# Designs tried in a protein design chat: VHH binders against EKC/KEOPS complex subunit cgi121 (cgi121). Part 36

Target 1, 174 residues: EKC/KEOPS complex subunit cgi121 (cgi121), of Schizosaccharomyces pombe (q9p7j3)
Amino acid sequence: MILPLFPETQVHVFVYENVSNCAAIHEQLISQNPIYDYAFLDAATILYKKQVYSAIIRALEDRRDEQMKTKTIHSEVILSLSPKTEISSAFRQFSMTKKSKNIVVVKIDSKLTEEEEFERLDKLVEGNRVEFSDEELQKLIDFKVLKKNYKLDPSTLENPLASILSSIALRGYS

## First folded at step 20 (VHH)

Design pm13 (from pl1 with D106E D111E)
Fold by ESMFold2, fold request of step 21:
Structure pm13 (fold): chain B 174 residues (1-174), chain A 123 residues (1-123)
Amino acid sequence: as target 1 above (174 residues)
Amino acid sequence: DVQLVESGGGLVQAGGSLRLSCAASGFTFNAYAMYWGRQAPGKGREWVSGITWRGRSTLYASSVKGRFTISRDNAKNTLYLQMNNLKPEDTALYYCAAGIFPFSTEFSDYEYWGQGTQVTVSS
């Protein structure tokens, strides 16, 4: 995937369901193993492709402009999903945990085709790959978690896209 | 009520300059990417330029790159298009649009549209 605003930056996004080894992956992330240099998100928090791409675009703008708040572009994507400025809250709310069942995995600055990156990632994740699509994401979302993370009210829960993307856009810019 | 109101159009000689404005109301302006499009008589809509939430990233159609500059003033809820070195082929109805997703060059991804302001470039 090539984003119009960042044509030199190749991005891949993968979705896995029924992941059995999130605890092992989490251990590798804590130890900062470079083989695991991805953003691992809990799919229970992700409803739209545009949600993920909005966070990616924000993170890439901040990197270009030397305004990142975290150490890596992948951690910056996780922060950028959050409506809150506190980094620890963003990770608690959106990152894959030891108990996660389904995940969304983001690779930024890939030098590989999607299938080549998948072959690498598939050695790390014990689960079933599904398409990165709104249709598949809808099967994996937890709407109660989504409502809590973005403070959605009943008037927006039927079509929360604009509310979610506004939260991503406006974090830190009241 | 959501409104996008363009102004600043008019008649200008080739080689001249014009600055368009788009005044926005009824939505949270700084949550949206903003765009300019244009439509010449008898032709389809042409994407011209876009700008992200806080104005930090811009993109231009190749036909206008280097001559047109998009900008926004979030304090005034206003989008601008500075058009320099205008050519007769720039003659069109110019309209602004807003999209919650940054960033798309596809008109179907935009939520709000203005009525447009006419720009006519004479030889």
Scores: ipSAE 0.840, ipTM 0.920, lowest interface PAE 0.7, mean pLDDT 93
Fold by OpenDDE, last read:
Structure pm13 (fold): chain B 174 residues (1-174), chain A 123 residues (1-123)
Amino acid sequence: as target 1 above (174 residues)
Amino acid sequence: DVQLVESGGGLVQAGGSLRLSCAASGFTFNAYAMYWGRQAPGKGREWVSGITWRGRSTLYASSVKGRFTISRDNAKNTLYLQMNNLKPEDTALYYCAAGIFPFSTEFSDYEYWGQGTQVTVSS
């Protein structure tokens, strides 16, 4: 898809459930294998599509303005999900781990159609693709982890979307 | 209570300028993208411009691009719209809106709206 603010940047987001090779993927990421040029997120930490897109937009702004804190746009997306400024913390909070079973995969600067990109990614991920929707994300979320990551309390849980997106927006401003 | 209060509208001749303001309160202003919309008599609401929460990115409708400038002062919880080279077709009630999701051009994605300020451009 194309974001209105970044018409020259194509973004694709995929969701996989029951992924059996997260550990292998993780090792490839650590080794910085260019074939794995994606942002791999733990689906247990993602509740809304808008959460992902908010992070993407923030990352893209920072890239455009040459203010990225991380080395790559995909790592910046991961950082941008976090209410914390520490990169290590953001990765610990939101990135796919070896123990992950369900993942959200983000591709920035894609030159392919969504289906073409999926075909490439499908060779790397051993799992079942599901729709990138709030409905499907809701099935995969770990609310305990979500609440911890964004420090959600009973009051902020009344509107989780606003709370999460606010946290993303306010990173570095508190 | 959430409030968005627009001001700065008025009557101006074609080619003139106006600067609209939108004072926000009751919510975390710097966490929201802000937008301007307008509604001319007998027409539906038209999207005019938007700005992200940090003010780093802006977008304009083709009809106002190059003439209008959206900006914000997060310290003052205020949104602005500088309107230059105004045309009679710019005549409308101008609304400011807030959306927690950056960025959307869809009115349905906005959480809060102002009451509007009238801008009238005479030929």
Scores: ipSAE 0.910, ipTM 0.947, lowest interface PAE 0.5, mean pLDDT 96
Fold by ESMFold2, fold request of step 21:
Structure pm13 (fold): chain B 174 residues (1-174), chain A 123 residues (1-123)
Amino acid sequence: as target 1 above (174 residues)
Amino acid sequence: DVQLVESGGGLVQAGGSLRLSCAASGFTFNAYAMYWGRQAPGKGREWVSGITWRGRSTLYASSVKGRFTISRDNAKNTLYLQMNNLKPEDTALYYCAAGIFPFSTEFSDYEYWGQGTQVTVSS
């Protein structure tokens, strides 16, 4: 997915399954270790590539326009996934936790190629990388979590893309 | 029913101006990015311009940058294209489109299209 509005901003997204060290990663995030400067998302909350890129584009637009609500672009991506304005609820609902098993990892403003960024990230994450694709994300999603996070009803759960993306678009405006 | 209806086309002398409108109904307008495309006779579709959900970001094809201005009024569910300093090469059927993804220059990412309004620029 190309970001034509932000052509000078290099973005990488990685997906890992069967991650054994989420607790260790979480402790590094709490301590604000700069080598862990990524957005670590629980894959149980992510169904579509477009879901992640919608949050990224919103975060980048808000940063450009000095409308960010959080301290870093990576934390702003986490907030931008949420249909609600409360920052703490967004982190609780979408961030990787100590108990997470599968994760989606976002790097914004990378100075590295995808391969180089992967080599660095792979030293930090003990798990199996899979393709960032709707096919792989579908295997890792928890639909009960998705329904709760986006307040989906049975009629929208079969094909929820538009409902999810509109929630990301409308946060604070509906 | 989702509907996108363009208006404001017509015949105009080179160097002149036109403003196109695209009236939208049947969907939540402010959740969608909006776009203009055009198709000249005997040519493929050309991407012209796009604008994000709330109008804060825009992009233009190099052939129209500096002459065309895209805008939107979310209270009126209407998209606009102000076209200045028109050239005969701008002659085309102009159509608007909507996509739920926040911004893409790929036509395959758009969910809704209008039928178009003709713009003819005489020399």
Scores: ipSAE 0.840, ipTM 0.925, lowest interface PAE 0.8, mean pLDDT 93
Fold by OpenDDE, fold request of step 21:
Structure pm13 (fold): chain B 174 residues (1-174), chain A 123 residues (1-123)
Amino acid sequence: as target 1 above (174 residues)
Amino acid sequence: DVQLVESGGGLVQAGGSLRLSCAASGFTFNAYAMYWGRQAPGKGREWVSGITWRGRSTLYASSVKGRFTISRDNAKNTLYLQMNNLKPEDTALYYCAAGIFPFSTEFSDYEYWGQGTQVTVSS
């Protein structure tokens, strides 16, 4: 996918359910294995496609403007999902853990087609790929976690999309 | 109540300039991407320009690129469109719009719209 604001940057997003090797993936991330150069998100924390893309856009803006708070664009995407400025908090909130079962995987600056990238990623993730859609994300979400991450209340739950995207937008500006 | 109120339109000769403003109220302005669209008589709505919520990124339609400049002042909850080297084909009703998702060129992704301000460019 190409974002209108960043036509030279190719982005791919994949969703996996029933992943059996999240612990193994996590160990590779800790060891900073370059083969795992992705943003691995816990699907339990992602409700909308626009949530992911909003974070990506924010991260890309920050990179362009040399204002990233993290070391890599993928870690910046994770940070950009969070309403909190603390990096460790963002990772605790949104990053895949060893106990995760469903994940969203983001690739920034891909040199491959979506299909080629999938083939590469499929060698790393032992799970079932599902469509990256609001419908599929809704099946994987943990609303308790979502409400906690974005401090959603009954009034904001009427339109969680607006609340989530506002939280992403307003990070560091409150 | 959410309001977007455009101003600054008027009659101008070809080659002239106008600066449009859009005053926003009733929502968290700095959480929204902002956009300009226009509609000429007998034509469909045309996307003109957009700006992200922090004002760091902008995009323009090819028809106005190099002549129009979109900007915003989040402290004043105001969106601007500086229009230079205006042409008769720029004649239209100009609308301000707000979208919670940054960034989209699709009108259906915008939550709020203004009533518009008329811009007329004479030859």
Scores: ipSAE 0.908, ipTM 0.946, lowest interface PAE 0.5, mean pLDDT 96
Fold by OpenDDE, fold request of step 21:
Structure pm13 (fold): chain B 174 residues (1-174), chain A 123 residues (1-123)
Amino acid sequence: as target 1 above (174 residues)
Amino acid sequence: DVQLVESGGGLVQAGGSLRLSCAASGFTFNAYAMYWGRQAPGKGREWVSGITWRGRSTLYASSVKGRFTISRDNAKNTLYLQMNNLKPEDTALYYCAAGIFPFSTEFSDYEYWGQGTQVTVSS
């Protein structure tokens, strides 16, 4: 996918359910294996496609403007999902853990087609790929975690999309 | 109640300039990407420009690129469109729109719209 604001940056997003090797993936991330150069998100924390893309756009803006708070664009995507400014909090809130079962995987600056990238990623993730859609994400979400991450209450839950995206947008400014 | 109120339109000669404003209220302005669209009589609505919530990124339609400048003042909850070197084909009703998702060129992704301000460019 090409974002209108960043035509030179190709982005791919994949969703996996019933992933059996999250712990192994996590170890590779800790060791900073370059083959795992993705943002691995816990699907339990993602409700909308636009949530992911909003974070991506924010991260890309920050990178462009040399304002990233983290070391990599993928870690910046994770940070950008969070309403909190603390990196550790963002990772705790949204990053894939060893206990994760369903994940959203983001690739920034891909030089491959979506299919080619998928074939590459499929060698790393032992799970079932599902469509990156709001419908599929809604099946994987943990609302308790979501509400906690974004401090959603009955009033803000009337429009979860707006509330979540506002939180992303207003990070550091509220 | 959400409101987007455009102003600054009018009659101008070709080559002239106008500055449109869009005053926003009733929603968290700085959390939204903002956009300008326009519609000429007998034509469909045309996307003109957009700006992200922090004002750090902008995009323009090819037809206005280099002539129009979109900007925003989040402290004033106001969106602007500086239009230079106006052409007769720029004649249209100009709409301000707000979208919670940054960034989309699709009108269906916008939550709020203004009523528009008329811009007429004479030959």
Scores: ipSAE 0.912, ipTM 0.948, lowest interface PAE 0.5, mean pLDDT 96
Fold by ESMFold2, last read:
Structure pm13 (fold): chain B 174 residues (1-174), chain A 123 residues (1-123)
Amino acid sequence: as target 1 above (174 residues)
Amino acid sequence: DVQLVESGGGLVQAGGSLRLSCAASGFTFNAYAMYWGRQAPGKGREWVSGITWRGRSTLYASSVKGRFTISRDNAKNTLYLQMNNLKPEDTALYYCAAGIFPFSTEFSDYEYWGQGTQVTVSS
C-alpha cells in the first residue's frame, strides 16, 4: 500500500487469528531481533483499518519532522494509537503480549510485495492469516478493552470511529 | 450543528489572485484533515488540495501545484486557499470539506461539506 502523503513508503498490514506462539515472538521483540522488525499489535484493541492507518500516518509525519518519541518507526506506530502521551502506557494497551490470541502486524518501509512480506512473516507467526478488513477486525476486537483504551461512553461504542480517530489526532494537543 | 462556510470568491482577471476562507463550526476542527474541491459548470468534481490536522502535510492536484497554497489556523477554526496566477480554467465553485481520517484524496472519505463560493476568472 502507498499512502498519498508518503509515496516513497510501502506499508503492509497483516492480521492473524489463533496465534499460538505470541510468547516466543515477544521474546524476540525484547531481544531486538531484526527479523522481527514489525509492529505487533493485539487485535483485541483494533476495530478499524482507518484506526491503524491513522496511527501510521501520524508516526510517518512525526518521523519526517524529526518529532518521534520512540526508537523505531514501528514502536512509534504503537505510541500513535494511544490517546495518552506516556510511552509505557501505549505499549501496555496496544502491543501484543505473551497471552495474546489474535494480532495485527504492521510493516513500514517494506521493500517487498505484500505476498513476499507475508511469506517472511508466515515463518515467524504460528496462526491463521485473515483479511485486513473491518469485517474481520470486528470479529477479533474486545469491545470492553476498546472502551477502556479510548474512554468511550455506551452510546459512542455503537459507532466509535470518529471518537477513536479523534483520540489519535489529539494526543498531546487537547 | 456542523457548518463549513466558504467565502472570498468573486470575479478576477487572469493572472490575478484570490484568497478563499472556510469557517468551521460544530466540530473539533483540529481533529480533522481539511480539503478544497472545485466543480466547473457542467463538469465533475475535482480534488484540489488537502492538509492534515495540524497543517504539517499538504498535497495539491497537479493542475494547481505551485499556484495555490492551502493553510489552516486551528485557533480560528479556519481553512484557507491562496490562489495566485489564476487562469480561466480555474473558474469553478470552490468548496471545503472535512474528514476525520487524517488524509485521503477520495471524496467518499469526507464527513462534512460546505456549499461553496464561486470563483470566476476572465481572460
Scores: ipSAE 0.851, ipTM 0.927, lowest interface PAE 0.7, mean pLDDT 94

Design pm13 (from pl1 with D106E D111E)
Fold by ESMFold2, look of step 20:
Structure pm13 (fold): chain B 174 residues (1-174), chain A 123 residues (1-123)
Amino acid sequence: as target 1 above (174 residues)
Amino acid sequence: DVQLVESGGGLVQAGGSLRLSCAASGFTFNAYAMYWGRQAPGKGREWVSGITWRGRSTLYASSVKGRFTISRDNAKNTLYLQMNNLKPEDTALYYCAAGIFPFSTEFSDYEYWGQGTQVTVSS
């Protein structure tokens, strides 16, 4: 995918369900293995495609303007999902853990087609790829986690999109 | 109630300038990307320009690039369009729009719309 504001930046997003090797992937991320240079998100925290793209766009704006708070663009995407500025809490709340079952995987600055990037990623992830779509994300979300992460209340329960995207937009600017 | 109210339109000779304003109320302005569109008589809607939440990124239709400048003042909840070197082809109803997604050139992604202000450029 090419974003209109960042036309030279190729982005791919993949969704996997029933992942059996999150513990192994997590070990590689801690070790900073460059083969695993993706953002690995827990799908239980992601309800909308626009949620992920909002975080990506924010991270890319911050990189361009030299306002990143983390060391890589992929870690900046994880931070950008959070309504709060604390890096450690953003990772705790949104990043894949050893116990995760379903994941969303983001690659920014890809030099590969979607199919080629998938081929590479599929060697790393033991799970079933599903479409990156709101329909599939809705099947994988944990609404209790979502409500906690974004402090959603009954007034936003029927359509939380605006509240979630507002939180991403306003981090540090409230 | 959400409102987007455009102003600043009028009659101007070719080569002239106008500045449009869009006053916003009823929503958290700095959480929204903002846009200008226009509709000429007998034609469909044309996307003109957009600006992200904090004004750090902008994009323009090729027909206006270099002549129009979009800006926003989040302290005043106001969107602007500075229109320079106007041409008769710029004659249209100009309207602002707001979208919660950080940036899209697709009208279907926008949540709120103004009613528009008329700009007429005479030759």
Scores: ipSAE 0.835, ipTM 0.918, lowest interface PAE 0.8, mean pLDDT 93
Fold by OpenDDE, last read:
Structure pm13 (fold): chain B 174 residues (1-174), chain A 123 residues (1-123)
Amino acid sequence: as target 1 above (174 residues)
Amino acid sequence: DVQLVESGGGLVQAGGSLRLSCAASGFTFNAYAMYWGRQAPGKGREWVSGITWRGRSTLYASSVKGRFTISRDNAKNTLYLQMNNLKPEDTALYYCAAGIFPFSTEFSDYEYWGQGTQVTVSS
C-alpha cells in the first residue's frame, strides 16, 4: 500500500491468528534480528484499520521531521499507537508479547510486493493469515484491554473510532 | 454542536488571490485532519487539499498545486486556504471538511462539512 502523504514509502500490514510461535518471535525481536524488521502488534489491542494507519502516518511524519522518539520506524509505529508518551508503556500496551495469540504485523519501507512480503513473513510467523479488515480485527480484539489502553468510558465508547484516533493524534500535545 | 463556517470567498479577477478561512467549533480541532473541497456548477465535488492534524503534512490536487496553500492554526481552530493565481476554472463553492483519520482523499472519510463559501473568478 502507498499512502498519499508518503508516496515513496510502501507499507504492508498483515494479520495472523492462532500464532503458535510468538514467544520465539519475541526472542528474535529482543535480539534485534534484522530479519524480523517489522512492527509486531498484539491484535488484542487493535480495533480498526484506521488505528494502525493513523499510527503509521504519525510515525512517518515524525521520521520525516526527524522527531522520532524511538530508534526505528517500526518501534515508532508502536509508540504512535499509544496515548502515552512513555515508550515502555506503549510497548506494554500494544506490542506483541510471548503470550500473544493473534498479531498484526506492519512493514514500513518495503521493497517488495505485498505477496512477496507475505512470503517472507510467512516463514517467520506460524499462524493463519487473516484479512486486514475491521471485521476481522473486531474478532480478535480484547475490549477490556482496549478500554484500558485508551481509557475509554461510556461517553467515549459512543464513538470508539474517533476516541482512539483522537488519542493517537493528541499524544504529547501541549 | 459541530460547526465549520467558511469565509473569504467572493468575486475576483483571473490572476487574483483570495484567502479562505474555515472556523471550527464543537469538536477537538487539533485531533482532526482538515480538508478543502469544491464544487463547480454542473460538476461533481472535487477534492482540493488536505492537511494533517499537526499541520506537518499537506497534499494538493494537481489542478491547484503550486497555486494554493493549505494551512491551519490550531490555537484559533481555523483552517485556511491561500489561493493565488486564480483561474476561471477555480470558480466553485468551496467546502471545509474535517476527518478524524489522517489522511484521506476520500470524501466518505470525513465526519464534518461546512456549508461552503462561493468563489467566483472572472475572465
Scores: ipSAE 0.911, ipTM 0.947, lowest interface PAE 0.5, mean pLDDT 96
Fold by OpenDDE, last read:
Structure pm13 (fold): chain B 174 residues (1-174), chain A 123 residues (1-123)
Amino acid sequence: as target 1 above (174 residues)
Amino acid sequence: DVQLVESGGGLVQAGGSLRLSCAASGFTFNAYAMYWGRQAPGKGREWVSGITWRGRSTLYASSVKGRFTISRDNAKNTLYLQMNNLKPEDTALYYCAAGIFPFSTEFSDYEYWGQGTQVTVSS
């Protein structure tokens, strides 16, 4: 996918359910294996496609403007999902853990087609791919975690999309 | 209540300049991407420009690129459109819009719209 604001940057997003090797993936991330150059998100924390893309756009803006708070664009995407400014908090909130079952995987600066990128990623992730859609994400979400991450209450839950995207947008400005 | 109120339109000669403003209220302005669209008589609405919530990224339609500049002042909850080197084909009712998703060129992704301000460019 090409974003209108960033025509030179190709982005791919994949969703996996019933992943059996999250612990192994996590170890590779800790060791900074370049083959695992993705943002691995816990699907339990993602409700909308626009949530992911909002974070991506924010991260890309920050990279362009040399204002990233983290070392990599993928870690910046994770940070950009969070309403909190603390990097460690953002990772605890949204990053895949060893105990994750379902994940959302983001690739920035891909040089491959979506299918080609998937073929590479599929060698790393032991699970089944599902469509990156709001419908599929809604099946994987943990509302308790979501409400905690974005401090959602009955009022803000009336429009979860607006509440979540506002939280992303207002990080560091509220 | 949400309001977007455009101003600054008027009649100008070709080659002239105008600066449009859009005053926003009733929502968290700095959480929204903002956009300008326009509609000429007998034509459909045309996307003109957009700016992200922090004002760091902008995009323009090819028809106005290099002539129009979109900007925003989040402290004043105001969106601007500086229009230079205006042409008769720029004649239209100009609308401002707000979208919670940053960034979309699709009108259907915008939550709020203004009533528009008329811009007329004579030959």
Scores: ipSAE 0.912, ipTM 0.948, lowest interface PAE 0.5, mean pLDDT 96
Fold by OpenDDE, fold request of step 21:
Structure pm13 (fold): chain B 174 residues (1-174), chain A 123 residues (1-123)
Amino acid sequence: as target 1 above (174 residues)
Amino acid sequence: DVQLVESGGGLVQAGGSLRLSCAASGFTFNAYAMYWGRQAPGKGREWVSGITWRGRSTLYASSVKGRFTISRDNAKNTLYLQMNNLKPEDTALYYCAAGIFPFSTEFSDYEYWGQGTQVTVSS
């Protein structure tokens, strides 16, 4: 996937359901194993493809402008999903946990094709790959968590996409 | 009530300049990417330029790159298009649009549209 604003940056996004080794993956992330150089998101917190891509675009802008708040582009993607400025909060809100069952995996600056990247990632994730689509994401979402993360109320729930993307856009500007 | 109101269009000679403005109201301007499109007589709508919600990134159609400059003032809820070295083929009705998703060149991804301002470039 190539974003129009960042034509030199290859991005891949994968969705896994029924992942059995999230705890093991989490430990590797804590250990900063370079083989796990991805953004691992809890699928329970992701409702739209555009939510993920909005965060990616924000992160890429910040990297380009040398204004990242975190150490890596992948951690910046996680931060960029959050309406809060605190890094720890963003990770608690959106990052994969040991108890996660379904995950969204983002790769920035890939040198591989989507299929090649999948083959590499598939060695790390023990689960079933599903399509990265709003339809599949909708099956995996936890609305309680989503509402909490973005402080959605009956008014903002009238248009969840706009509310979520606005929250991403306005982080640090409200 | 959401409104996008374009202004600044008019008749100019080839090689001339115009500055278009788009005044936005009724929505959170800072949260939206903004775009310019245009439609010439007898042709479909053409994508012209876009700018992200924070104004940090811009993109231009190849036909206007180097001549047009898109910018925004979030404090004034206003989008701009500086058009230099205008050509007769730039003649069109120019629309501004707002999209909550940054960034898309697809018109179907935009939530709001203005009514347009006419730009006519004579040879």
Scores: ipSAE 0.911, ipTM 0.947, lowest interface PAE 0.5, mean pLDDT 96
Fold by ESMFold2, last read:
Formats: sequence, structure tokens, C-alpha cells
Structure pm13 (fold): chain B 174 residues (1-174), chain A 123 residues (1-123)
Amino acid sequence: as target 1 above (174 residues)
Amino acid sequence: DVQLVESGGGLVQAGGSLRLSCAASGFTFNAYAMYWGRQAPGKGREWVSGITWRGRSTLYASSVKGRFTISRDNAKNTLYLQMNNLKPEDTALYYCAAGIFPFSTEFSDYEYWGQGTQVTVSS
């Protein structure tokens, strides 16, 4: 995808369902293996493409302006999904865990086409790739988790998109 | 309840300047990206400029870059467009818009629209 504000930054986003090796991937992330330099998100926490791209845009603005709070751009995307400023809370709430079954994987600053990046990623993830679309994300979301992560009001008539994106926008500024 | 109200339009000679304002109410202003668009009589809409929710990133259409400056004051819930070195080709109805997504050049991504303020640039 081309982001108008960051036209020279290649970003790829992949979605996998029925992932059988999240525990193995998690061990590699803890070990800081550079082959796994992606943001691995639990798909149970992601409802919209715009949710992911909002976090990416925020992370990229913060990197450009030397305001990142975490060590890598991929960890900054994970933080940027959170309504809270605490880094450990963001990782606990949004990162893939050993128990995750479906994941969203983000690569920023890719030097590869989407197809080439997929070939590399597919060697790491044992699962079924599905399209990165609101339709597919809706099948994988856990609405209880979403409501808890963003403190959404049950039974309200509000559009959850605006509430979620405003939480991403306002973290640390409200 | 959502309102976007533009002001500052008028008649100005070529080479002159105008400053447009867009007063916003009824939504959380600092959670929205803001935009200016324009429409000349009998022509389609033209995207002019956009600014992210905290004002740190901006983008301009090539036709106005270097002459127009978008800015925002989140304490006053107000968007601005400073227009310098105006040309007759800048004559149009100027309107502001708001989008919850942090930045898009696609009009279909915007949730709220103002009614516009007329800018007329005479030779």
C-alpha cells in the first residue's frame, strides 16, 4: 500500500488464520531473532484495515519526528494500537501470544514486493494466508477483547470505527 | 450536531492574499485529520490540502504548493488555509472536511463537510 504522507516507505500487511506455530514464533521474538523483524499482532484484537494503518501512520510520524518510545518501528506499531501510554500494556493487549490462533503481520520498510515478502514470511508462519480485508478481519475478531481493549460502551449506538481510531489518535494527548 | 463553518472568503485581486478559517464543533477535533477542497463553477471537486490530527504532517496539491499553507489550532477547534499570491485560477468555493482516518487524499474517506466559502480572484 502507498501511504500519501510516506510515499517512499513500503508497507505490507498479511493475515493468517489457523496458525499452528505461534509458540515457536513467540520464542523467536523473545530471542530477538532478526529474521522475525515484523509486528506480529493477535487478529482477535483487529477489526479494521484502518485500525492497522492508523497505528502505522502514527508510528511513522513519530519515527520521522524522533518521538518513538520503543526500540523498533514494528514495536512502535504495536504501541500505537493502544489507547494507553504504557508499553507493556500495549504488547500484552495486541501482540501475538503463544496461545494465538490467528495473526496480523506488519512489515514496514520492506525492500521486497508483497509477493516476495510473503514468500519470506510463509517460511516462518505455519497457517493459512487470507486477504487483508475488513471482511476477513471481521471473521477473526473477538468482540469481547476489542471492547475491553478500547473500553467500548456495550449497547451504545456509536460507530466503533470512530471510537477505535480516536483512541489511537489521542493516546498521550487527551 | 457536527458543524464545519468556513469563513474568510471574498473578492481579491490577483497576487493578493486571503486567510480562510474553518470552525469545527460537535466532534473531537484533535482526533480528526482535516482537509481543504475546492470547486470552481461547472467543474469537479479538487483536493487542495490536508493536515494530520496534531498538525505534524501536511500535503498539498501541486497547483497550490508553495502558495498555500494549511494549519490548525486544536485549542480553538479551528482549521486554517493561508492563501498567498492568488491567481484567477484559484477562484472557487472552498470547503473544509474532516476524516477520522489519520490521512487520506480520497474524498470518500471523509466523514464531515462544510458548506464552503467563496473565493473570487480578479485579474
Scores: ipSAE 0.837, ipTM 0.924, lowest interface PAE 0.7, mean pLDDT 93
Fold by ESMFold2, fold request of step 21:
Structure pm13 (fold): chain B 174 residues (1-174), chain A 123 residues (1-123)
Amino acid sequence: as target 1 above (174 residues)
Amino acid sequence: DVQLVESGGGLVQAGGSLRLSCAASGFTFNAYAMYWGRQAPGKGREWVSGITWRGRSTLYASSVKGRFTISRDNAKNTLYLQMNNLKPEDTALYYCAAGIFPFSTEFSDYEYWGQGTQVTVSS
């Protein structure tokens, strides 16, 4: 995908359900294996495509303007999902863990087509790829986790898009 | 109650300039991307320009790039469009819009709309 604001930056997003090897992937991320240079998110925390793209757009804006707080663009996406500025909280709340079952995987600055990037990623992830769509994300979300992460009250929980995207927009500015 | 109120339109000769304003109220302005669109008589809506939450990224339709400048002042909850070197084909009703998703050129993605301000550019 090419974002209108960042036309030279190719972005791919993949969703996997029923992933059996999150612990192995997690070990590779700890080891900083460059083959695993993606943002691995727990799908239990992601409800909308626009949620992911809002975090990506914020991370790319911050990179361009030399305002990133983390070492890589992929870690910056993880931070950008969070309503809070604390980096450790963002990773704890949104990153894939050894216990995750469903994941969203983001690749920024890809030099590959979506098909080519998928072929590489599919060698790393033991799970079932599903479409990156609101319909599939809604099957994988944990609404208790979503409510906690974004401090949603009953009035916003029925249609939380604006609350979630506002949190991404306002981190550090509200 | 959400309001977007445009002002600054008027009649101007070709080559002239106008500055449009859009005063926003009733929502958290700095959480929204903001946009200008226009509609000429008998034509469909045309996307003109957009700007992200804090004004750090902008995009323009090719027909206005280099002549128009979008900006925002989040302390005043106000969006602006500086229009220079105006042409008769810029004649339109100009309206602002707000979208919670930081950047879409699709009008269906926007939540709030102004009524518009008329800009008429004579030969």
Scores: ipSAE 0.833, ipTM 0.919, lowest interface PAE 0.7, mean pLDDT 93

